# Ledger of designs, part 3: VHH binders against PRELI domain-containing protein 2 (PRELID2)

Target 1, 189 residues: PRELI domain-containing protein 2 (PRELID2), of Homo sapiens (Human) (q8n945)
Amino acid sequence: MGVSVDVHQVYKYPFEQVVASFLRKYPNPMDKNVISVKIMEEKRDESTGVIYRKRIAICQNVVPEILRKSLSTLVILCWKKVSILKVPNIQLEEESWLNPRERNMAIRSHCLTWTQYASMKEESVFRESMENPNWTEFIQRGRISITGVGFLNCVLETFASTFLRQGAQKGIRIMEMLLKEQCGAPLAE

## First folded at step 1 (VHH)

Design b05 (framework vhh_7pa5_2)
Fold by ESMFold2-Fast, scan of step 1:
Structure b05 (fold): chain B 189 residues (1-189), chain A 123 residues (1-123)
Amino acid sequence: as target 1 above (189 residues)
Amino acid sequence: QVQLVESGGGMVQPGGSLRLSCAASGFTFSSYAMSWVRRAPGKGPEWVSTISGSGGSTSYADSVKGRFTISRDNAKNTLYLQMNSLKPEDTALYYCAKDSYTLFGWEYSFDYWGQGTQVTVSS
């Protein structure tokens, strides 16, 4: 089966500041797992003003570290039969659609490296809060599914759930830190 | 509380056009991606099109790309599907669907469906 994690966060900062911080989030000393992010494609729709970007992130493969921290020798031994998870780095493709006129941004990401045995996908939105126009809502859904490793599917999906949740939490903390450093205190608490 | 009411279906000749509407209530319409899904006799459900909450992004099944246009009016809480160059294969019950967690229709997961509106393309 697959695992999903949903996030809903309000950043008490204007949309433009939140989006700028997101686009310049990496590299960051708080997350050494992200090695580089490169823009592969960028286009603007002249009628709507929507800006499309395709970026590729190169990240350290964290699966070996997760499995090493397991006390299960069986999990570690079975890992040796899943060769694609032994690669040093993983590649994530990110597509984003930024709408400056409507003050929203939609993002899709997926893993390119694991496609034969695993799928990792995220959808996210930043949008102006209906509660306060100087605040920004962030909504994200991440999903990981693993196939082709037999009885390890359930074990690896359990770790994947923890990974998605912790990754989301870390991302929120990094954004809060960047916004506070670059833009000052949150607005109208 | 969530309510989706489809309308605009009917009988048309091949090559004809129809516009479907879906009136939504009971949730913050602009906060959710909306989709059209169809079910033809003897077939499983087929995803047709998705539009993001803002309307800034759209996606289409290959079978309808270039012929159908999805749109929304967030001020009126209404979703639309403009269907052009209709083919007999487009004959189906068309459902309006609210995505629970998907902004672009990735994996096209839905937490609520309407009752549907019938589209029949015949000569």
Scores: ipSAE 0.000, ipTM 0.132, lowest interface PAE 13.1, mean pLDDT 74

Design b06 (framework vhh_7pa5_2)
Fold by ESMFold2-Fast, scan of step 1:
Structure b06 (fold): chain B 189 residues (1-189), chain A 123 residues (1-123)
Amino acid sequence: as target 1 above (189 residues)
Amino acid sequence: QVQLVESGGGMVQPGGSLRLSCAASGFTFSSYWMSWVRRAPGKGPEWVSTISSSGGSTSYADSVKGRFTISRDNAKNTLYLQMNSLKPEDTALYYCARGEYDFLTGYSEFDYWGQGTQVTVSS
């Protein structure tokens, strides 16, 4: 069992500006659910130029509030029977590999809080666009895999697709705002 | 003064196509996310589609995915909705709105609306 959502976006800005905005994306007033982001590890490979970063994000767990507002008896019963969904905060681990020479960056994120019964993972790539070297292509895949049965399937699978899509849309909106505010208008030919 | 003016509605047969336009004025159009929202007779408003300020990100209601395409021209301050494979269920007054629909909360973040353009799909 698994749910996945794919995103493909072209930012009409140079790679370096897009990466810089991504790394400065949080904290952001548009997303108050992200409480903090801390760099845990940063390494540079002098021969390749690749920069590895590990970040931990602490986010407010909005799942209980969303489920409570659903007014569905089944959803409310699932939520009340799964205590771990009621934790106040969620921890996300993000690893990134930035290659300034090849102008690409790979990012992998996963949820640390939910690992006992479910897996939530995202893989993302920023790279120089093949259509215009002053544009940046962003590809992201989010995936939720359910390992529990019964009430966990009711809660996680029912909302997983909407949850992933909403997260991706909010992320793109924040990135477009940051790029416009910090780098000016998008580059067009 | 913010103004949104829709056009392009009409009467079509099931399976037909229409292209809606929304002319925006009184604000920096290229700085705002824009949406299409519809209201069928006797029903509440239903979100249809949203597009980001740059035009790079789009989203659609499940009822219209694969059939409708939202787009924008920031140089002309115009929002578009290309509607293909129209169904009788698509019959509604279509509104251009400034802002977006939040799927997670179910709340709309729309601050300005147009007057609407009527789309009627019948045999």
Scores: ipSAE 0.000, ipTM 0.101, lowest interface PAE 20.7, mean pLDDT 74

Design b07 (framework vhh_7pa5_2)
Fold by ESMFold2-Fast, scan of step 1:
Structure b07 (fold): chain B 189 residues (1-189), chain A 125 residues (1-125)
Amino acid sequence: as target 1 above (189 residues)
Amino acid sequence: QVQLVESGGGMVQPGGSLRLSCAASGFTFSSYAMSWVRRAPGKGPEWVSTISGSGGSTSYADSVKGRFTISRDNAKNTLYLQMNSLKPEDTALYYCAKDSEYYDFWSGYSTFDYWGQGTQVTVSS
């Protein structure tokens, strides 16, 4: 079983400003679920100008809170039974490839904490908009694949869907706020 | 496990003073620079002040220079921010942040790898 969420957003700001805001997005007081982000590796390809970064994010495990909101005895019992749902924090590995010459950036995120029971992957692209070179197109695809025995897959599916949708929307909101704060008003159509 | 816990916030009238504290644990406190960052209602995060691991160097945002003093007690693993001559514009949630060893390549700024929960400061008449 698996869950996927697709997002397509246009930021009415130049590519360079959007990328700079993205790299400064976390840690952020506006998103307390992301506790820390550390750059583990950074490389520049001198021939292409492409910059590779690997970051590790430590996030609050929001599954207990999401499950508490269900108010279901069955869901609560399953939560207590599954060890991955009891961990306080989750780790996400993020890899990015920034191409300043072509004005695009690819980002891939992978959950390190849940590898035994679930696979979570996100792929994102920032690129110059086809409609206006002063705008930036953002496309994101998140996917969670649920595996394992001895737990209720429907509980993990509910978590996966909620996690991906809430994460995407919060990410967009934070980016819009950072862009307005750091770069001023959006560029007109 | 790294923890940063802020305290000392509250309500105060313009011209008043407050002292914020941050209790740190789970890392070698004296080895890392520490910062205060605030978020005012309706605004993004604003860096306020940084102090080096030894306490020998400090830096401040222009908006707080001459009014705020950052300090640390490495024996107690505690960071402080003394805030004097408070203005309504200082109203914000104040965060204690641990500096990482890495910099944002494009912006040239230090990256913070841990943040506290924040303490609210409200300056109103």
Scores: ipSAE 0.000, ipTM 0.089, lowest interface PAE 18.6, mean pLDDT 72

Design b08 (framework vhh_ozoralizumab_d1)
Fold by ESMFold2-Fast, scan of step 1:
Structure b08 (fold): chain B 189 residues (1-189), chain A 122 residues (1-122)
Amino acid sequence: as target 1 above (189 residues)
Amino acid sequence: EVQLVESGGGLVQPGGSLRLSCAASGFTFSSYAMYWVRQAPGKGLEWVSEISGSGGSTKYPDSVKGRFTISRDNAKNTLYLQMNSLRPEDTAVYYCARETYDFWSGYPEDYRGQGTLVTVSS
């Protein structure tokens, strides 16, 4: 069982600027939730020009704050019972495939911290907009899958839904701020 | 710098009323849901009320429903809690709290104020 959130956004900026802003997004002093980002692996395919990167992000565990906002006593009590939700920070693994020739980039992220009874995964694509070559289309799907823990289903689903929804919205907001700051005003058609 | 400053607490007799205020600064107040939470002596935190960013939606637990009213003035960056028909069990430190971000966007340095003490006794 699982929950998902889908996002479709158009950034009115050229592909190269959007990708550059995304790769420079973290670490960011304005986003103290992301403690560090380290490039673990980088490869370039000489024939296609595709650049593969693997990054590890260490983020502050904000689950306690999300649960504190919950209006459900059950959610709060289950959080206190489940020790795995109380880790000080979480680790995310991100893989990306940048294709400069085709002007697209695929990104796959997953959480390394919660794996026993839940998985958190995110797939994203940046691509040149078909509507205007100076615009960039962003498509993202976040999914949290609950595995093998039926009696905690309600708690994990409530967390997953809130986490994915808020995360997607805030991520878009940060990207818009960075693009304006680093690249100036959005391009009109 | 995100700041939340509560005021309006004090000593009140059972059946009395108090109004709490929370002055917010350092963020776009109207963009966030706000909460009142309380902590009675020797107890854990208890959610008291919730209000949406626009003020169009409010929620209360049964323990205070019909007695407490949350409201906000977005022009003044201020959150309020009107407390009527107060009972001894309402004695607690009351905190103003802001909606919190998740790891994709950022984490506020403080999501609660310093609190204001409400004592209900005869």
Scores: ipSAE 0.000, ipTM 0.099, lowest interface PAE 17.4, mean pLDDT 73

Design b09 (framework vhh_3k1k_2)
Fold by ESMFold2-Fast, scan of step 1:
Structure b09 (fold): chain B 189 residues (1-189), chain A 123 residues (1-123)
Amino acid sequence: as target 1 above (189 residues)
Amino acid sequence: QVQLVESGGALVQPGGSLRLSCAASGFTFSDYAMRWYRQAPGKEREWVAGISSSGGSTSYEDSVKGRFTISRDDARNTVYLQMNSLKPEDTAVYYCAAEPYDILTGYSEYDYWGQGTQVTVSS
């Protein structure tokens, strides 16, 4: 009744450059599905130096169009009954804790778009790579909890896995392009 | 299919040494960074040491720096923890884990964990 997707990526750039690119990732002309990102809260802990940020992202719901292009009419009609597909936009809440002294950043994202069938969250970490202090390790785990198994369970699981995997891959691709454009060539080992 | 099996735990006197081993199976070992954790009675699980997938980089918790050494043997799918100058405070069950690790919580339900091996340091 649940699915998870794990991603592990090494960016051959220093931590500070990767974090700066991440925080400036959206709005981005390469991803017009992200409509807006707004900072709701930001504070610094003076004793630890940790910077907390809370952001709300509004994204276009592209799932109906992805299904339209790759699946049969009957499957698409069945998906129109799922509440998440009737919502024009998806809202994501992102919380991040940046620790510049320890050179790590934890990120938690939750979908605010309600559904009767699924809830989802993502956990991500950027940290100085253990292989090279001039490289940055990115680890992300996406989880979708599915309720209401039965006549749609296989379709829901396939969708959940595809959604998490494609989202992660697109995010990584955008980050690599931004880092190359803003910071130049990756650092060799 | 993923399994991690720790071994080498024993009772040892303060100032003694032990070497722990963790045998991995069911995944491509050389693609994963490996970590050692420990849990003392009544305490939460804490990180002890880590080694990169290539073996070229290692990291340690401050209280074990200079005393513990992590290493790996990819031909044997095994990670090791050499523990020297052991102290009573090192008494714990020691666990190995394959990444990913959840820094936010200090513990991940999605990491692959072994059953642990008991290390007791007592006179």
Scores: ipSAE 0.000, ipTM 0.116, lowest interface PAE 15.2, mean pLDDT 72

Design b10 (framework vhh_8cml_1)
Fold by ESMFold2-Fast, scan of step 1:
Structure b10 (fold): chain B 189 residues (1-189), chain A 126 residues (1-126)
Amino acid sequence: as target 1 above (189 residues)
Amino acid sequence: EVQLVESGGGLVQPGGSLRLSCAASGFTFSSYAMGWFRQAPGQEREFVALISWSGGSTDYSDSAKGRFTISRDNAKNTVYLQMNSLKPEDTGVYFCAAGEYDYVWGSYRPEEYDYWGQGTQVTVSS
């Protein structure tokens, strides 16, 4: 089983403000599930000026609660055998490449806690909008893959798609709130 | 039918430049990572450059860093490799390849890529 979800958003704020808000996003009262974020590596490429960061996020494992709300009790009981439901927290590894010269930033994240039977990965891009240099385009793709589930594939695909979409929407809402609080009103055209 | 068609190869002097193009059809181009590989006579296929599905992240072999630039145009289903400061050791057949981002990122093995072009010859004269 594998599913992917794509999102596209335009923030009517300059690239530098959007990137700064993204990097300072946590801790945040709208996302209590993120417990901590630590910078593990930070490097600057001398020739390109690209800044590479590796961060580890520790998040509360909300899969059991989300499954309880979204899936039947019978499906949840079957999934109790999967180790993903037994861990209290999950770790996400985030790598980012910030290019200040070209005004773009690529981000990729994946779950370290989920075992050989499940994976979750995301790729995101912030870049200067081609419509207006004072706006920032955000594009994100999330993927979830689960192996060895057979007849549950359809149900789990629906759940995974919903989970990815809800996560993306929550992230967008948090960013919009932070941009308003820290940078003021959006730049209208 | 999936097709990747390379173009832009040729004969150039050391220090010269070439721009390779790869036109893709038959699959959802914007969902795939795109890479460039090369193969010199008597050698195995080696990684040159990679670009993510969105174009937001790139990666290069040590020999390509600072000299080559990979880019893509998702509206035109095309990936490019701009090659500057070419050296005789850059001579080889250059292949473009498509792979799922999750499998190819951090793995520079040809076996991880799903689709391949036929290649375009690059010869640096001296």
Scores: ipSAE 0.000, ipTM 0.216, lowest interface PAE 14.6, mean pLDDT 76

Design b11 (framework vhh_8emy_2)
Fold by ESMFold2-Fast, scan of step 1:
Structure b11 (fold): chain B 189 residues (1-189), chain A 123 residues (1-123)
Amino acid sequence: as target 1 above (189 residues)
Amino acid sequence: QVQLQESGGGLVQPGSSLRLSCAASGFTFSSYAMHWVRQAPGKGPEWVSSISGSGGSTNYATSVKGRFSISRDNPSKTLYLQMNSLRPEDSAVYYCAKEGYDFWSGYLTSDYRGQGTQVTVSS
């Protein structure tokens, strides 16, 4: 039970430039909600060339702000009943598998801070576009599961979907800005 | 003991051409993709170009596409970068790097790169 949001974006830049920009994306002035990102593990497989990386991101909890802007008594009551909505920040664990030989990268993220009442998970892939080998395809699925708050689940799921869409759109805008600043104009074909 | 030795850099005027070379040793050259990476003063490393082990596939950064050409000579274990229509923005130390190079982490390591060759484009 929960909410999911799917994103499919084509970046008209080579895989190598897109992945490099992604790995250097934070900290960024366009997204002040991401406070810090720390690399916890990094290892490479010499036989396959695959680079594994585990990162921990600390982000501001924007859920209370979204709920306050609703001005709904039901939303305010929900905020008082679910402790996760009251924390100042959340921690995300990100694992990535970069395959330079096959020109793809898989990413898996999971929220560490949220309680048994809520969980968040994102899965993403960057890969060489089948339409043009100098373009990069980005596919992402975010999921939020909310349980244990009864009839308030519907209200929380509405804001969960807004949160996921907002995050995905901001991420895409930051990537496009970084690619233009670091790599120049996108490739038409 | 992977060893890479870059050469061919220098001081040139805008619009000029240069050809960089990288002599490789310590590994089976034709079995690995090779890359050119550059670093300008005060900036992080920037990927420039890649070539597959066979030479059948090449890729270029958007900023150099149409101006630079990567090639390799597997019998002589040498990687090349032909740079045409050079601009002041191309000024950097140029490094060659073996497949598995960790520029993806934002740092150049001695295990996977040479000492670099300086390219300065100025009038």
Scores: ipSAE 0.006, ipTM 0.388, lowest interface PAE 9.7, mean pLDDT 75

Design b12 (framework vhh_8cml_1)
Fold by ESMFold2-Fast, scan of step 1:
Structure b12 (fold): chain B 189 residues (1-189), chain A 125 residues (1-125)
Amino acid sequence: as target 1 above (189 residues)
Amino acid sequence: EVQLVESGGGLVQPGGSLRLSCAASGFTFSDYAMGWFRQAPGQEREFVALISGSGGSTDYSDSAKGRFTISRDNAKNTVYLQMNSLKPEDTGVYFCAADLTYDFWSGSPSEYDYWGQGTQVTVSS
């Protein structure tokens, strides 16, 4: 049922710099697929110092673009037949729990636009690396499940895997660029 | 009215140097990453160098590292490529390109928003 992609990345930068770059990552002119990001809710726990944020991101629907780039007639026909792929924009809800004292941050995202035919969810963690306290470990799992389109489920799930992989790689590249721009060269040790 | 105009190309001997310039107009220059691409006869366009909107980050192809330097002057809306230790393999039409996104890792020039018409660089004895 569905497809998933797991990502593990080590940024050779301190936790505070990585989190700052992540929170300033969107909206960003370096990723035009993200149109806007709006903070819906922000709370600080006085006892723990944990900061909870809920954000809504509006993104271009990149699934049609991925399908177009496949150059497969069958894939193009699948896109035309499935109405969820015709939506111009996707809304994503993101919740984050930042713990500055313990130097970790958990993030949970899910798609609000996709309904009975598809679900998309991501879970991510930034934390101080166990190997070096000046490095930050990033772990992410993305999951997409597609139902209700009959024999086309397998074809669409194949391209959902490509979508998750490309999104993860793009996110890593943008973070690396922002960290270099804001913080200078990575720390070797 | 978006326009990118390259200049500085020419004929040079192996081991020589050239400085390319790209003058931009019609958009907010500092919001865009600027890249240099080249196309040799009978080949596809390939990535050469990239600089972020602020100029704080740069990236280079393996063939350009250590020989080429990309820079920009946001007050003049211009991006530059300083090319040193030129080789015959560097021959091609050099294009500047503007990108609001950082998808250059795909290796596809089609991901860039705006392109110049190119300037010819020939490295020959």
Scores: ipSAE 0.000, ipTM 0.108, lowest interface PAE 19.7, mean pLDDT 74

Design b13 (framework vhh_7w1s_2)
Fold by ESMFold2-Fast, scan of step 1:
Structure b13 (fold): chain B 189 residues (1-189), chain A 120 residues (1-120)
Amino acid sequence: as target 1 above (189 residues)
Amino acid sequence: QLQLVESGGGLVQAGGSMRLSCAASGFTFSYAMGWHRQAPGKQRELVAKISGGSTAYDDSVKGRFTISRDNTKNTVYLQMNSLKVEDTAVYYCAAETYDFWSGYSPYDYWGQGTQVTVSS
């Protein structure tokens, strides 16, 4: 079983502004589910100028909230029988490689919680747009692969689908808000 | 690491339809994929491309060709309708990717090509 969501967006702002907004995305009033973000490792390659960062995010477990929005009685009943899903927090690991010289940034994220049952991963790129050097292209692929079987399938399937879609949309809204507030109006073509 | 394999080409009569498939395999993130073609004595040209939720088409094929992607299978399709003799060409699948394991620089990958021949 697998679920995948792709995102391709152009932000009409320079690369440096978009990356700065991304790195300052949390804490944010629009996403109270993110409890903390800590930088675990940061290093700069002197020869290339590439900046590597490793961050750990602690997020509120949103599975109960997602299930409350479900119209399926069977999904709700499955959740009530699975105490494993009632952990208070979810941990996410993020690695990023920022190349200021080439004006691009690669990001790789994965969930550290529930790894025995599911693989939850995201790969993202910010880069200078080929259409306009004052614009930034953002490409992201989120994937959830479920390995749990039996009665857990109803809960995990609902979680995976809703989590990826809501996460992508919320992330885009937060970035748009930050860019408008911190950088002003988008640059016209 | 990314490999592209085209299939679905062949001989078809004018006015007919054909669907090309391009299967991608490997450990790179493919953010843009497209179809190019090269007719005898001509340069290779872009036919259609898909990037995230956006598609683009060459004017000569608009309304006749449709590009689509199945991300679960990492496969891109080109549905060709109302084929013309002028559509005869070798069709190439192409992908633009970032290899997150070996770096952050973009790479372009090409398939081997598949022949489409439209007879009058």
Scores: ipSAE 0.000, ipTM 0.133, lowest interface PAE 12.6, mean pLDDT 72

Design b14 (framework vhh_ozoralizumab_d1)
Fold by ESMFold2-Fast, scan of step 1:
Structure b14 (fold): chain B 189 residues (1-189), chain A 123 residues (1-123)
Amino acid sequence: as target 1 above (189 residues)
Amino acid sequence: EVQLVESGGGLVQPGGSLRLSCAASGFTFSSYWMYWVRQAPGKGLEWVSEISSSGSTIKYPDSVKGRFTISRDNAKNTLYLQMNSLRPEDTAVYYCARDSLYDILTGYETDYRGQGTLVTVSS
């Protein structure tokens, strides 16, 4: 149940540069939906070198914009009944585990705001590419499930799929631009 | 260095209750999502419950929703599963698992560090 979007991307840049760009990604003029990101917790494991970070992101609630683009009467009526669509901002909790010795990083994000009718999770990994040690693989799965709105569950899941897909594409574009600006041309084979 | 020790399993009649515990050590328990998973005889692993690092986000599959309750005590580094209205199909070895997001997404095998605790629901 629900919708999911899977992403697999190779950044032709070393792991350390990709991670640095990711951590500096927001705020960004290309994505005005992310209002702020604050570090809530940061811990280093001395034996393994793993760095754990917990961040809270405050983002503009873009669901009303997606629904306005649909122009469907049924979707508009559903919006009036679903309280989560009326909040101006959503909060996302991001947890990351950076392993600089093994050159990988795992990230989990989930929505704290959507609980009654929707849940949103995003899971990601950056790792040194097995094809070329100067490249970085990025694997991500975003998942949204919607319940409690009856026959409109399928309709809202279609919009959720569009939201996840467009968000992933925007994220990749921002990363590519930051890497090019900060690190120069990609490392071709 | 990660150690997970499950306890609380046993034989119970249909309709009965059990409380499972998982004692965690060797990592910062309060920084990780935790899971209960089970394996019935001759079957694969099944996800049973999921809890966020703070305990604010909890999820269950439909098969146990309303009957099972996951909770955690970060001060005691302990994860719990309260199981009510047990059914014969709940018979399984129950494992406590730490978030293995990296292994799941990259395709590496995940090793559940706990020994598991057997729950048998039978007359």
Scores: ipSAE 0.029, ipTM 0.452, lowest interface PAE 5.3, mean pLDDT 78

Design b15 (framework vhh_8emy_2)
Fold by ESMFold2-Fast, scan of step 1:
Structure b15 (fold): chain B 189 residues (1-189), chain A 123 residues (1-123)
Amino acid sequence: as target 1 above (189 residues)
Amino acid sequence: QVQLQESGGGLVQPGSSLRLSCAASGFTFSDYYMHWVRQAPGKGPEWVSSISSSGSTINYATSVKGRFSISRDNPSKTLYLQMNSLRPEDSAVYYCATEGITIFGVPSEYDYRGQGTQVTVSS
């Protein structure tokens, strides 16, 4: 059992600008759900120029808010009966591989919270578009696989679907706003 | 691992100029979007300026636009903030910060700030 979301987006901006915007920080009002991000590892491969980074993010648990928006009484009751889902914060691990020479970047994120009940993973790629070297292709895949048993599955299934959809939509919106703010109008063909 | 060290602050009169520097180490400086953030006593942090990894994209807060200029020197791993026409309301501790990451579509706040450098503008 599992749920997934797939995103394909072309940003009509050069790779370097798109990557910089993706890694850009906002003032507190835009980042209210992220408490901290810590760099755990950073390594550069001298032969390839690839830069590897590992980071840990601590985020506010938004599951109560997501479930509050649900119209299902059964889902809400399941959540209230399962204390494990009421943790205060969610921890996420991100690994990235930036290749400035070949103009691509791979990103892999996974949730460290609830791993005994679910596997929550997100993989993203930014790369130079084959259509135009001044454009950047973005591919993102989020997946949640549920390993829980009994009524715990009803809560995890509802959370997984909403979590992936909201994350994908917010990511696209934020990137478009950042690119327009930092780089001006998109580059036409 | 990541270290940022600000310098160049001081006590100055209104209308004067200061240049702040930030020396970076422990990460690949040339690949990071860099920021200046300030915090006045009793207030929350205020974003001041940002510069892209290459230096081609620069943004300023409305309160400092036209007076401040951000720049970087990637070979020396140094970030700068040239502050002109200083006002009493510019008094704050100034921090440089690295760019964040986007987790499930939500960009992080700054990964790391340095110790800060105090700027006091008073007559």
Scores: ipSAE 0.000, ipTM 0.131, lowest interface PAE 13.1, mean pLDDT 71

